# VH-VL binders against q9vpl3: the designs that were tried, part 276

Target 1, 224 residues: q9vpl3
Amino acid sequence: RGKINIQRPKAPHYERARVVAVTQPKYPELPKAKSCFKTRAERTQQQQENPYNEIIAREVRNWLDHSRLVAFFHLSSITADDIFRVRVQLHKQNLHLKSYGSKIIEQAVKNTRYEAIVPLFHSNHCIVFSPDPEKTAALLRIVRRVPQMVLLGGIVEETMLSRNQLVAYAQMPGLHAVQAQLVQTLSQAPGHLIQQLQAHQNSFVQVLDVHAKNQMNEETPKST
Below, E stands for the ipSAE of ESMFold2; O stands for the ipSAE of OpenDDE; V2 stands for 0.75 times the mean of E and O plus 0.25 times the DockQ between their complexes.

## First folded at step 10 (VH-VL)

Design C60 (framework fv_imvotamab_arm2; at its last look DockQ between E and O 0.03; V2 from the best seeds 0.00; counts 0 for: pae E 2.9 > 2, placed apart)
Fold by ESMFold2, look of step 10:
Structure C60 (fold): chain C 224 residues (1-224), chain A 120 residues (1-120), chain B 112 residues (1-112)
Amino acid sequence: as target 1 above (224 residues)
Amino acid sequence: EVQLVQSGAEVKKPGESLKISCKGSGYSFTSFWIGWVRQMPGKGLEWMGIIYPSDSYTRYSPSFQGQVTISADKSITTAYLQWSSLKASDTAMYYCARIDYGDYFGFDYWGQGTLVTVSS
Amino acid sequence: DIVMTQTPLSSPVTLGQPASISCRSSQSLVHSYGDTYLSWLQQRPGQPPRLLIYKISNRFSGVPDRFSGSGAGTDFTLKISRVEAEDVGVYYCMQATQFPYTFGGGTKVEIK
């Protein structure tokens, strides 16, 4: 657009700027200035073409896709030795302690049902992944003695749970415990079996009801 | 314990194909990246590329793009480095290494290396 | 490509004395989040590389406390406070801030 008066229209002004740079003392400032300009342009292009965030986000997506238990924690200052001991204890229970940047997590969960977790990562944090949702109780027992790790909430069987809901989930009997109780009840009386199955059914309905209420709350503000 | 066990030494002639392997054990193979590093005789280390075994996503160093193929078979927890036509200049030690972005940044565990000798 | 330059190329030391290895990058290794993805590797004779230090100064599991890392921006240092016979080998710095990942040329540590 020929009517627009662009910045730096005169060649003498450009030449004058170069003369000023040349008149400075013979120390690395002039080469640094030219190097910084070239390095800045090359650095910007390298950063734009650098797949760093995409590569790490792919790792995060894989952990999310293959974990039936995900727990989010705020992480206070902790020594490298202490966090290592916690990681070893968690690993023995098939619980995997990880930490990722918030922008990487945002990229990993974009356009997924997990997008709601992004606000949890505004502060220093860590995440525990596991394929075993029955390990929730073990997780909470281990971190009880780690005050630097403060539970924020989690995901169990693809359902978002608040801190209190996750703690409540950890108190529910596991399927293996229910299966053992089923065997004992079949050896004793049918009435006990019905009561135990009813209790577990109500617990699972409560978890599903929380999920449905969260979905309905998202729908309610959009009433037309 | 985490282990990366590589296939044995290879002696080849120029023009031959070769596929060397890196078998991971003691960890969830599909949850971690595998990288390949070349060390020419008497020289330093050169990064060749990485693969994510879960979906076979790969990235190559520009110096090795088109020169080698990196692949993985997650069913047997094994990553591969292969050449379609070896050159004498491919004589080197080749290492695989695991990359964990969530705990440690960089190559935390290394294979024992595979010596490849290419002579006519 | 980020060029990593190590000095010295060879560091003969007397047993029990300190050793210091420098690594300089051609551009800043500071990531946009403020982390610096600089690692140190040890390669003993006839062995594969081994991770010693990650993120400038953090010792990897099983690394003795006589190894320490320091630095910022473009200048990094690995120190061995008291060199032992088992410390003989070649030491490499490595950056993982940008693709391609690149290594320093190596520093050979040997006992006089």
Scores: ipSAE 0.424, ipTM 0.740, lowest interface PAE 2.9, mean pLDDT 77
Fold by OpenDDE, look of step 10:
Structure C60 (fold): chain C 224 residues (1-224), chain A 120 residues (1-120), chain B 112 residues (1-112)
Amino acid sequence: as target 1 above (224 residues)
Amino acid sequence: EVQLVQSGAEVKKPGESLKISCKGSGYSFTSFWIGWVRQMPGKGLEWMGIIYPSDSYTRYSPSFQGQVTISADKSITTAYLQWSSLKASDTAMYYCARIDYGDYFGFDYWGQGTLVTVSS
Amino acid sequence: DIVMTQTPLSSPVTLGQPASISCRSSQSLVHSYGDTYLSWLQQRPGQPPRLLIYKISNRFSGVPDRFSGSGAGTDFTLKISRVEAEDVGVYYCMQATQFPYTFGGGTKVEIK
């Protein structure tokens, strides 16, 4: 009795093969698993129809309207935990870290003075908001420790600043300090002017005194 | 301790100008927003507007835009609410309050209120 | 503008009994990442308003534990577990999520 080769079963007779082919349960073709990943186009279309996006867009507008400092950052690969830590640090300084989709930002700033920021949001990004423009230095100090956050630019007192300009702004003495310096400079100006005006007079008096002394010395007869 | 002290009660005639004050103490005055709230007699609270004392940036409720002026003098840690021409309908209690956008995002400390009476 | 609607207008309560006040907003007060800037204020007779609850459920400093806030989205509730005589006054909800900020109409808590 020939060992049934279980590894290479003899092909059934053609009649049996036909019967087996017809009796094979036609398993419904598993619907081609629509790739759980909606195409970028489908995701974009679904995002447009979400009434929630309008609400979020209004929120973004509200943040922009209430903020005197807005900073834009590119986010590289960062963990949720790291983001949370940064958020807590920023929050302690009254700095609010937010992240929005590019479409939401576009919708939020459309036909507004902020429309120019849209190109900054083509990649992973976050925004930091603050009601206090004086917190710029604190912001930069915190984010310097976070290499995953790259400063792109910002808005300070309704003025859009480049990265370099924002850094420069943070290094400037506070408005009050500058004003104080100005006041000091202005207060010194009259004194300096007076000194300059008097310098010529004093020089003239000194020259006259020297001349007078020389004349007195010439008139003193050498008592031999 | 954080305190907001408002100026005393005012009795005025229609058409007169008025400026009431709110002095902050016990905190960094320039770092927090100040808001004004109206309460008409026997009525609820109405948000009027807010100011950031550091740079005097101001926002008004649409209902109060052009009706009042909110200002601040950071040198004396004082916020102001003023009318150029009072109306009888301006009779109300006016409160100043600090806004903390960091922790509370609301009015955390309030002044004692200034009663303004406008009667002919 | 966001309209804040409070119910009831008046809440007579027996001392030691619980009280509940509802506040409904015309739109969601959720700002971002779960933050909802709803506050509850207490105004005692002849006194300025006082902050009780911020961000729906957080008690402000010095506020007794008998006060609690809850809710989400558009529906919010302030609860007083055991009303005391000092709790008499008008309570207001306030939203600071969207400019202009708006208050509820107030709920008067009285002792029966």
Scores: ipSAE 0.301, ipTM 0.675, lowest interface PAE 1.9, mean pLDDT 86
ESMFold2 (binder alone), look of step 10: mean pLDDT 92; pTM 0.940

Design C61 (framework fv_imvotamab_arm2; at its last look DockQ between E and O 0.26; V2 from the best seeds 0.38)
Fold by ESMFold2, look of step 10:
Structure C61 (fold): chain C 224 residues (1-224), chain A 120 residues (1-120), chain B 112 residues (1-112)
Amino acid sequence: as target 1 above (224 residues)
Amino acid sequence: EVQLVQSGAEVKKPGESLKISCKGSGYSFTSYWIGWVRQMPGKGLEWMGIIYPSDSYTRYSPSFQGQVTISADKSITTAYLQWSSLKASDTAMYYCARIDYGDYFGFDYWGQGTLVTVSS
Amino acid sequence: DIVMTQTPLSSPVTLGQPASISCRSSQSLVHSYGDTYLSWLQQRPGQPPRLLIYKISNRFYGVPDRFSGSGAGTDFTLKISRVEAEDVGVYYCMQATQFPYTFGGGTKVEIK
């Protein structure tokens, strides 16, 4: 169906309460004896409770929420100079190349509509964000010349698209221009469009009427 | 072009309040963090805290917690640093800087600085 | 807090000669996800700081290739292969591995 499998988030006050607790300032404490090493359990707990990861996850959630185009790539070995050139080219098109740790992404999308993207981050990766879904064609043209970036799929207008679907989307004509032309046409010749819509609706109603008549005609009167 | 433009120099007396500003332009203001850094005269740099303008989430250095307030108004793409009661020890240059965690640039773009002078 | 110690405090150098700045942290800067978030900043006289190097060795946009960073763990180095007049200023290392973020004390590069 192409729709993102969005799970409705848990109650906002629960998520807000967890975020508030993590974001509370840490006050200076009395010095602890430096000669005492942390136990294995304390090291594991400290690693699992890292508020720094939540700060980065907050950034990831915000990019996802405010980007109408999101493209996911596998990233193979690439030089810093090559990535720099790609970033500059993408930036000129309002396309923002970002890299986040996979665990950060998992944390960012947990219990959100974006949770379905998690499997895409099993390997080294990068993400391109943009507010402009019409820039998909420009994105693919730039990346075509970068064999180190392999398209995995994306999100366009809140719809999850596979690689092939995203490529097909990019080949459509400019959506803004088409939308503007359609609005202008509707303003100038409303009668023709209304007639087409009514004919389409009438055809649909006629199909339903035939179906309903077939259901009624299949009833047989009981013989006495 | 990414720019951070700070408000002008301030000369204040101890006990006065002050709010200085940092206006971001040339980028999506709500997509990046803003940090504040102090540089006392002839001294090095000190991190004061950060804010995420999208939701105003803040994090302070322990040395500055309760000493300053960091805020943002995303409708005018501006971050603020404010004191309720200035001290002479607050005399310093204050910088805002953008933070990009998506490539781990750290503080990638800096404002020009705001000199705050607090003296009797 | 992670203490960042820079040496030397001052590095007078002849134009066209190399300069080397050391930064040592009080503990490992390797983040739990394997990256090391050490940056180098340049502050020219009368100017704000600017980013030179991120993640130990990566040059930021517009930074000339005469600047290079190296190091691992707790010991890091910024090198300028051929110092130019425009390189005069104070250089800072900075860690962003954990809060609070901390800076080195600075190294002043001067032409002698």
Scores: ipSAE 0.579, ipTM 0.809, lowest interface PAE 2.0, mean pLDDT 78
Fold by OpenDDE, look of step 10:
Structure C61 (fold): chain C 224 residues (1-224), chain A 120 residues (1-120), chain B 112 residues (1-112)
Amino acid sequence: as target 1 above (224 residues)
Amino acid sequence: EVQLVQSGAEVKKPGESLKISCKGSGYSFTSYWIGWVRQMPGKGLEWMGIIYPSDSYTRYSPSFQGQVTISADKSITTAYLQWSSLKASDTAMYYCARIDYGDYFGFDYWGQGTLVTVSS
Amino acid sequence: DIVMTQTPLSSPVTLGQPASISCRSSQSLVHSYGDTYLSWLQQRPGQPPRLLIYKISNRFYGVPDRFSGSGAGTDFTLKISRVEAEDVGVYYCMQATQFPYTFGGGTKVEIK
């Protein structure tokens, strides 16, 4: 009795095939999962001014207005748990991680000085706010451990900075350190100048002294 | 530490005015919404309204619109709930709560509650 | 207004046993931007409500190890894996997707 080729079952007889076709339970086509992605048209229709959006937009505006450090990040595939962990770490440094919808951001920054940031929010994103620009280094240190967070740019002291500029900023010594260095350098400058001015005088005096000594030696009769 | 401290229990008569307070500390008071929630004795929670302390923007539940006034003084990081004329039906526990729309999307911190008793 | 319906009203549970609370909304809690704003609150006797779980971007956060939140759209569930004595209280779901914000009627968790 030939091994039933389970890989290539013989096509059933025509009559049997008809019966099987008719008796096959027509599973209701699972309603085509309405693509969780509302069509652009559906999104546009729902653009009715949701009071909720206004509330969140107001919050975003307030954060922007009161933050001296704002950093924009792209979020790649990241888990909720990972986000939470990062949030906790940032929070410990008085860094506030927020995520808002792109439309909310648009609404928040419309007709403001921040309007230029809108193109940064076309994808999954998050924003970190801080009242302290000195926390930039801490921020970058934390987010370096999170490959899912990609720095796009930011605002420091009301100045828009590129990614590279933010990195450079974080590497700079604090203003106070720079000021201290400047003061030290300035305080040393007069001393150095005086030394240089005195060096010529001292050299001249030394030459004169040598000359005087040589003259004295020539005038001392060799007491035979 | 984030804290919301509410004013003490109130005993009032019908027709009297009342203003209760909620003081926030340990966070940027102007950056977070404050909401008020009513809980009648033995009943569930009812959202009354919210205020944004930065500019005192307010939103009310339709059920509480015109019945109460929510305000804030950002200089002392305090939110207020007030009645012009109390009713016996206003007897309840009132909670203030901070609302975070950016981090936790909810009432993340609550006051201890203020019990308001209105009786003749 | 969005009506939040919780079931059951009361949930007597034996210590160490699991508990489950359901919350159903009268309409979808998915915001136009894709986020769902649902939270679960715990109110212990004589205490103010406490935030237990919140949903952001279709994920539940803030859950103590014994608590878990699930659901989407209109149906949400809070589960307690192992009920402890400290879990006694009333649990509320809250929607913040649409004004006015609304709470469920509450579910009282009690120890048998």
Scores: ipSAE 0.275, ipTM 0.672, lowest interface PAE 1.8, mean pLDDT 84
ESMFold2 (binder alone), look of step 10: mean pLDDT 92; pTM 0.941

Design C62 (framework fv_imvotamab_arm2; at its last look DockQ between E and O 0.14; V2 from the best seeds 0.00; counts 0 for: pae E 2.5 > 2, placed apart)
Fold by ESMFold2, look of step 10:
Structure C62 (fold): chain C 224 residues (1-224), chain A 120 residues (1-120), chain B 112 residues (1-112)
Amino acid sequence: as target 1 above (224 residues)
Amino acid sequence: EVQLVQSGAEVKKPGESLKISCKGSGYSFDSYWIGWVRQMPGKGLEWMGIIYPSDSYTRYSPSFQGQVTISADKSITTAYLQWSSLKASDTAMYYCARIDYGDYFGFDYWGQGTLVTVSS
Amino acid sequence: DIVMTQTPLSSPVTLGQPASISCRSSQSLVHSYGDTFLSWLQQRPGQPPRLLIYKISNRFSGVPDRFSGSGAGTDFTLKISRVEAEDVGVYYCMQSTQFPYTFGGGTKVEIK
């Protein structure tokens, strides 16, 4: 394709480390017989005793419960230096860029009012949290310069907004009361918002598929 | 800027209680984990445990389970490490450090340390 | 518990020359739920530790380009391309893939 996103990757990512580790030495020091004969109960206990998911899910729940603005993005391949620069820019605006595994997000929102967001995390993603919903405009201005981050939708004042609704919310300047009134006017039943988010996600994929296949590079996948 | 400021050095006798503190500033204290790390004189680092100040959820290293108590008061953005009965073997430098699982998955900012000396 | 073994124990180096520190874990740090959580810390004389590298190879804020991390599975390396006087201190690797979190024994970097 005409845009080369991966000119020369820096040495590490989890997938590369995993592949190298599998193809390089792993044989010494492990009794294979012990690992091969673990019972179902032992495997279940070991998985249940791993605090990794519990620790991180707790962090995710806290961010969701204490953020008046949450924005969801699809994240394509990006260098560590580039994402760090974006994170610093966002942090200056009290916008907190985080990325969590999809299984962890699912565990974090299970049986909560936010369970509807789980479908957004089927692919590589990131989330921006903020206590300041008035910072939505600043968020969109910063990520406009980051084509690797594609807005999927968000939550403002506990109301789920589609991509277009969030963009419209961001364009309204001024008083907090006006922004609260807009959010109430734009709010929809949870099922309707989920349908809109899924439709926008599908239409974005369709635009990318057409762009990649035709190599036009004339249509941008992100609004500004 | 993110800062973790610990309480001052302590000199104690065996059997005494002690509570040392770690005050966070420059960030949303409730949203990040605080861990405690021990450094024995002339030795390396040992993880003691972590706490999430938002709800006080705590996880201890097995080596320190039952030996110390980790707590936090989010209203004053402070985490604590405490002993009910100090031993001479508790003489060490103690650090608090912040943990961000959404980004770095490790200790990104550290306190200056609190030296605890326990001598009879 | 995952044992982290560092070599060398001491690394005297000439100013401007490279240094290389090895860290080996007793089991793979690759986690099926997430990334490999291997960090490098620097402890200058009389100071607390500070984060240099996270997730094997990512430099933390304010860490100069001369520091780089690499590795996979159980074998990891911290390199300093050109050692400067301020780089004197003890370097630790640390895993945060599973509890309890564990550190390597440290490598003392000295000039000369």
Scores: ipSAE 0.475, ipTM 0.772, lowest interface PAE 2.5, mean pLDDT 78
Fold by OpenDDE, look of step 10:
Order: structure tokens, then C-alpha cells, then sequence
Structure C62 (fold): chain C 224 residues (1-224), chain A 120 residues (1-120), chain B 112 residues (1-112)
């Protein structure tokens, strides 16, 4: 009686395979985690008659006006759970993750200084707002762990920055640190200048002193 | 701390005009919406309308459209609810509440309420 | 208009026992942006309403852990795990997904 190879069971006879295939419990497909964000097409259709458009547009303007840091992200196939996790992490840093429809953004920024951001919202996107520009580094650190979030650019202190510029900004030492360093450097500058100016004088005095000593030694008769 | 303080109780006769107030403090008044809610004696809550103080944009419930006027003065961080001609049926408690459409999308802070009594 | 129906109208509860309130909407409260704007409010006797839960299941600041919200689409539930004396009052569900905003009829929670 051939040892039943438990590791590589022989494929059942075709009839048995059919029965097994039919009797296999059909587990309900876990509802595909509905992306918390409707597709652009779905959003566009629903936005046409939304009474909240004006309200939300005002809210968007409010966020833009009161934020010193604004970052724009493209979202690629992110799940609701992932978004939630990211949101929690961001919130702990006083970073606010929001998503708005393109039409709402257009309405919100129309005839404002922010009108240039409209082209960024042609795809699935989210915006992160913060009142603190120093949180840029924290934002980028968090987002780096989320491959579904792609940085497009941002606004820092009312200045629009490209992706690369925003990354560079995050790498800079804080303004206060730079200022402190500047003050320290400036405070040391006068001392160095004085030292440099006195260096020649001191050298000259030393040479004269040596010369004077040598002359004195020559004038001292060797008392035999 | 966010606070909404409403004007005191009012006793009026039918046909009289009335304006009650809601003063906000502890936050940027012009950046948040204010809503008004009616509660008749022993009854539930009814949404009346909302205002954005920054530009005085208003939305009304269809049931209250044309019946009341909602306004705001952002300079003194105050919202108003007014009637041109009161009816006995206007007897109720009126609440103002802040609406945050950023995080909560609801009434997060409430005033203490203003009781309006209209009797002949 | 979206009609909000709460059940039960009255909920007598023994102290320390759980309470459950249901709210049903006449249509889906899922907004086009994906969020569901359902809130639960508590109104204690002689006091203004207070926000308890926003967006179905999020506790507002200062709200005790014994309060929890759940649900989806058109069916929502507020649960109090252990009713305390201070929990006496009327509870309202509210939808703010579309205008006009509408409230449930309220559920009175009282101590037996």
C-alpha cells in the first residue's frame, strides 16, 4: 500500500475534483474595502448638485488662510484603514488631512492667490494643513511610510513650493537654530577681527623684545 | 475656552418684533459657522438655519425660510436671530450652536438657550 | 428631507446597566466625500444639547468612554455601557449630510 505522500497529495480524480470544487464553501468575498475616497468620476457626478459645495469651499478657504503649511498629495489606491492610520499619525502632530473634490477646490480658490493650485487636483488627492511650518519635517517623515501618498508640492509661509523645494525646506535647520547660529557667528566675529589686527602688532613687539634682549646680552662684558 | 452666550429670556406679544443674540468667544468667530435650533416646549430639536459670519452667508431650513432672519456682526462676534412679527407658535427655546465643518461637521458647542414666550 | 427615526422613545434603565438607542435615516447618510455625518447629542434636563458623538463613532472631547456610536448607511446605534445618574436626559441623533439638517425625535433615558 503506497505511502500516502501527505506533502504532495496526488490530484484527485477529475470527478472528485469537480465535486470538491462545487462543495467548497464559497466564502463571501470580503467587501472590497471601499476606498474612503470616491473615484474622480464618482465625485464629479455627485458634486453637481451638492448644497454643501459653497460651505465646503468656504471651509477650504479658511484652512488655506489659516495654515502656514499646506501640502498637496496624490493618492494612489489607498484603503480607508490606511488613510485613517495616517490621519491619526498626522493629527498627533497637529497636521490635518483633508480631501476635497476638484470642483470645490476650484470654487474655493477662484479669484484668490491660491488659484495656481487648481491643476494639482485633477486626480485623487489629499491636502495636509498645519498652522506650524516647523512641522514640515514631521509631515514628510510620516508620509514617507505611506507609499500611496505622493507629495506634489505645498505652500509654506504663503510661498508656493515644488516638491523638491519642500523637501529641501524640511531639511533646513529651524529658523531659530539658524538665527542662533548667525548670532553666535556674529558675536565671535569682532573677537577674531581684533585678534587678527593685533597679531601683527604682537609679532612686532615680540621681535623687538628679542632684539633688545640680544643687544643686552652682547653688552654684558664676560666678567672673566 | 469656546463659549456661546445667548441673550436673556424674552416675553412678547403676538405681532411684536424680536431680535435675540448669540455672542461667541474663545475662538475665531468669523471662521466658524453659527446655527440656530428651535425647541418647542416638550418637543425635539429643529434646525432653523446657519450663517457664516465672515461674509454673512446664510442657509435656512425650508420651514423657517421667510419666517426668521439670521444675521451676524463679526466685529462684536455676535450672531442674531430675529422675527419681524411674532406668533404664539414661536414660543420655544432657541439655541445657537457653532458648526465645525473641518473636523466634526456638526454642532460642537452650544449656547445656553434663549426662552421666547409669545402670549396675548 | 431626510427623516430620522429614533427608537425607543423612552428607555428606562437601571443604574450600572447598559442602554442602547437606535437611529434610522430614510436615506443613506454617506456624503459624496465618503464621510457619514451622523452625530449624537445629549440634552440633560434644563440644559442645552451637548455633542457626544460625531461621524458615527467618534467621541467628542470630554465624552466618557462608556459612550460609543456605531452603524453605517441608514442604521445607527448609540450605546452606553454603564448608565450613570448623570446620563439621564434626552438623546438625539442628527444628520448633517444634506440640507436641511434633521434630528431624530429623541430618546428619553431615565433611571428606574
Amino acid sequence: as target 1 above (224 residues)
Amino acid sequence: EVQLVQSGAEVKKPGESLKISCKGSGYSFDSYWIGWVRQMPGKGLEWMGIIYPSDSYTRYSPSFQGQVTISADKSITTAYLQWSSLKASDTAMYYCARIDYGDYFGFDYWGQGTLVTVSS
Amino acid sequence: DIVMTQTPLSSPVTLGQPASISCRSSQSLVHSYGDTFLSWLQQRPGQPPRLLIYKISNRFSGVPDRFSGSGAGTDFTLKISRVEAEDVGVYYCMQSTQFPYTFGGGTKVEIK
Scores: ipSAE 0.155, ipTM 0.632, lowest interface PAE 2.1, mean pLDDT 85
ESMFold2 (binder alone), look of step 10: mean pLDDT 92; pTM 0.944

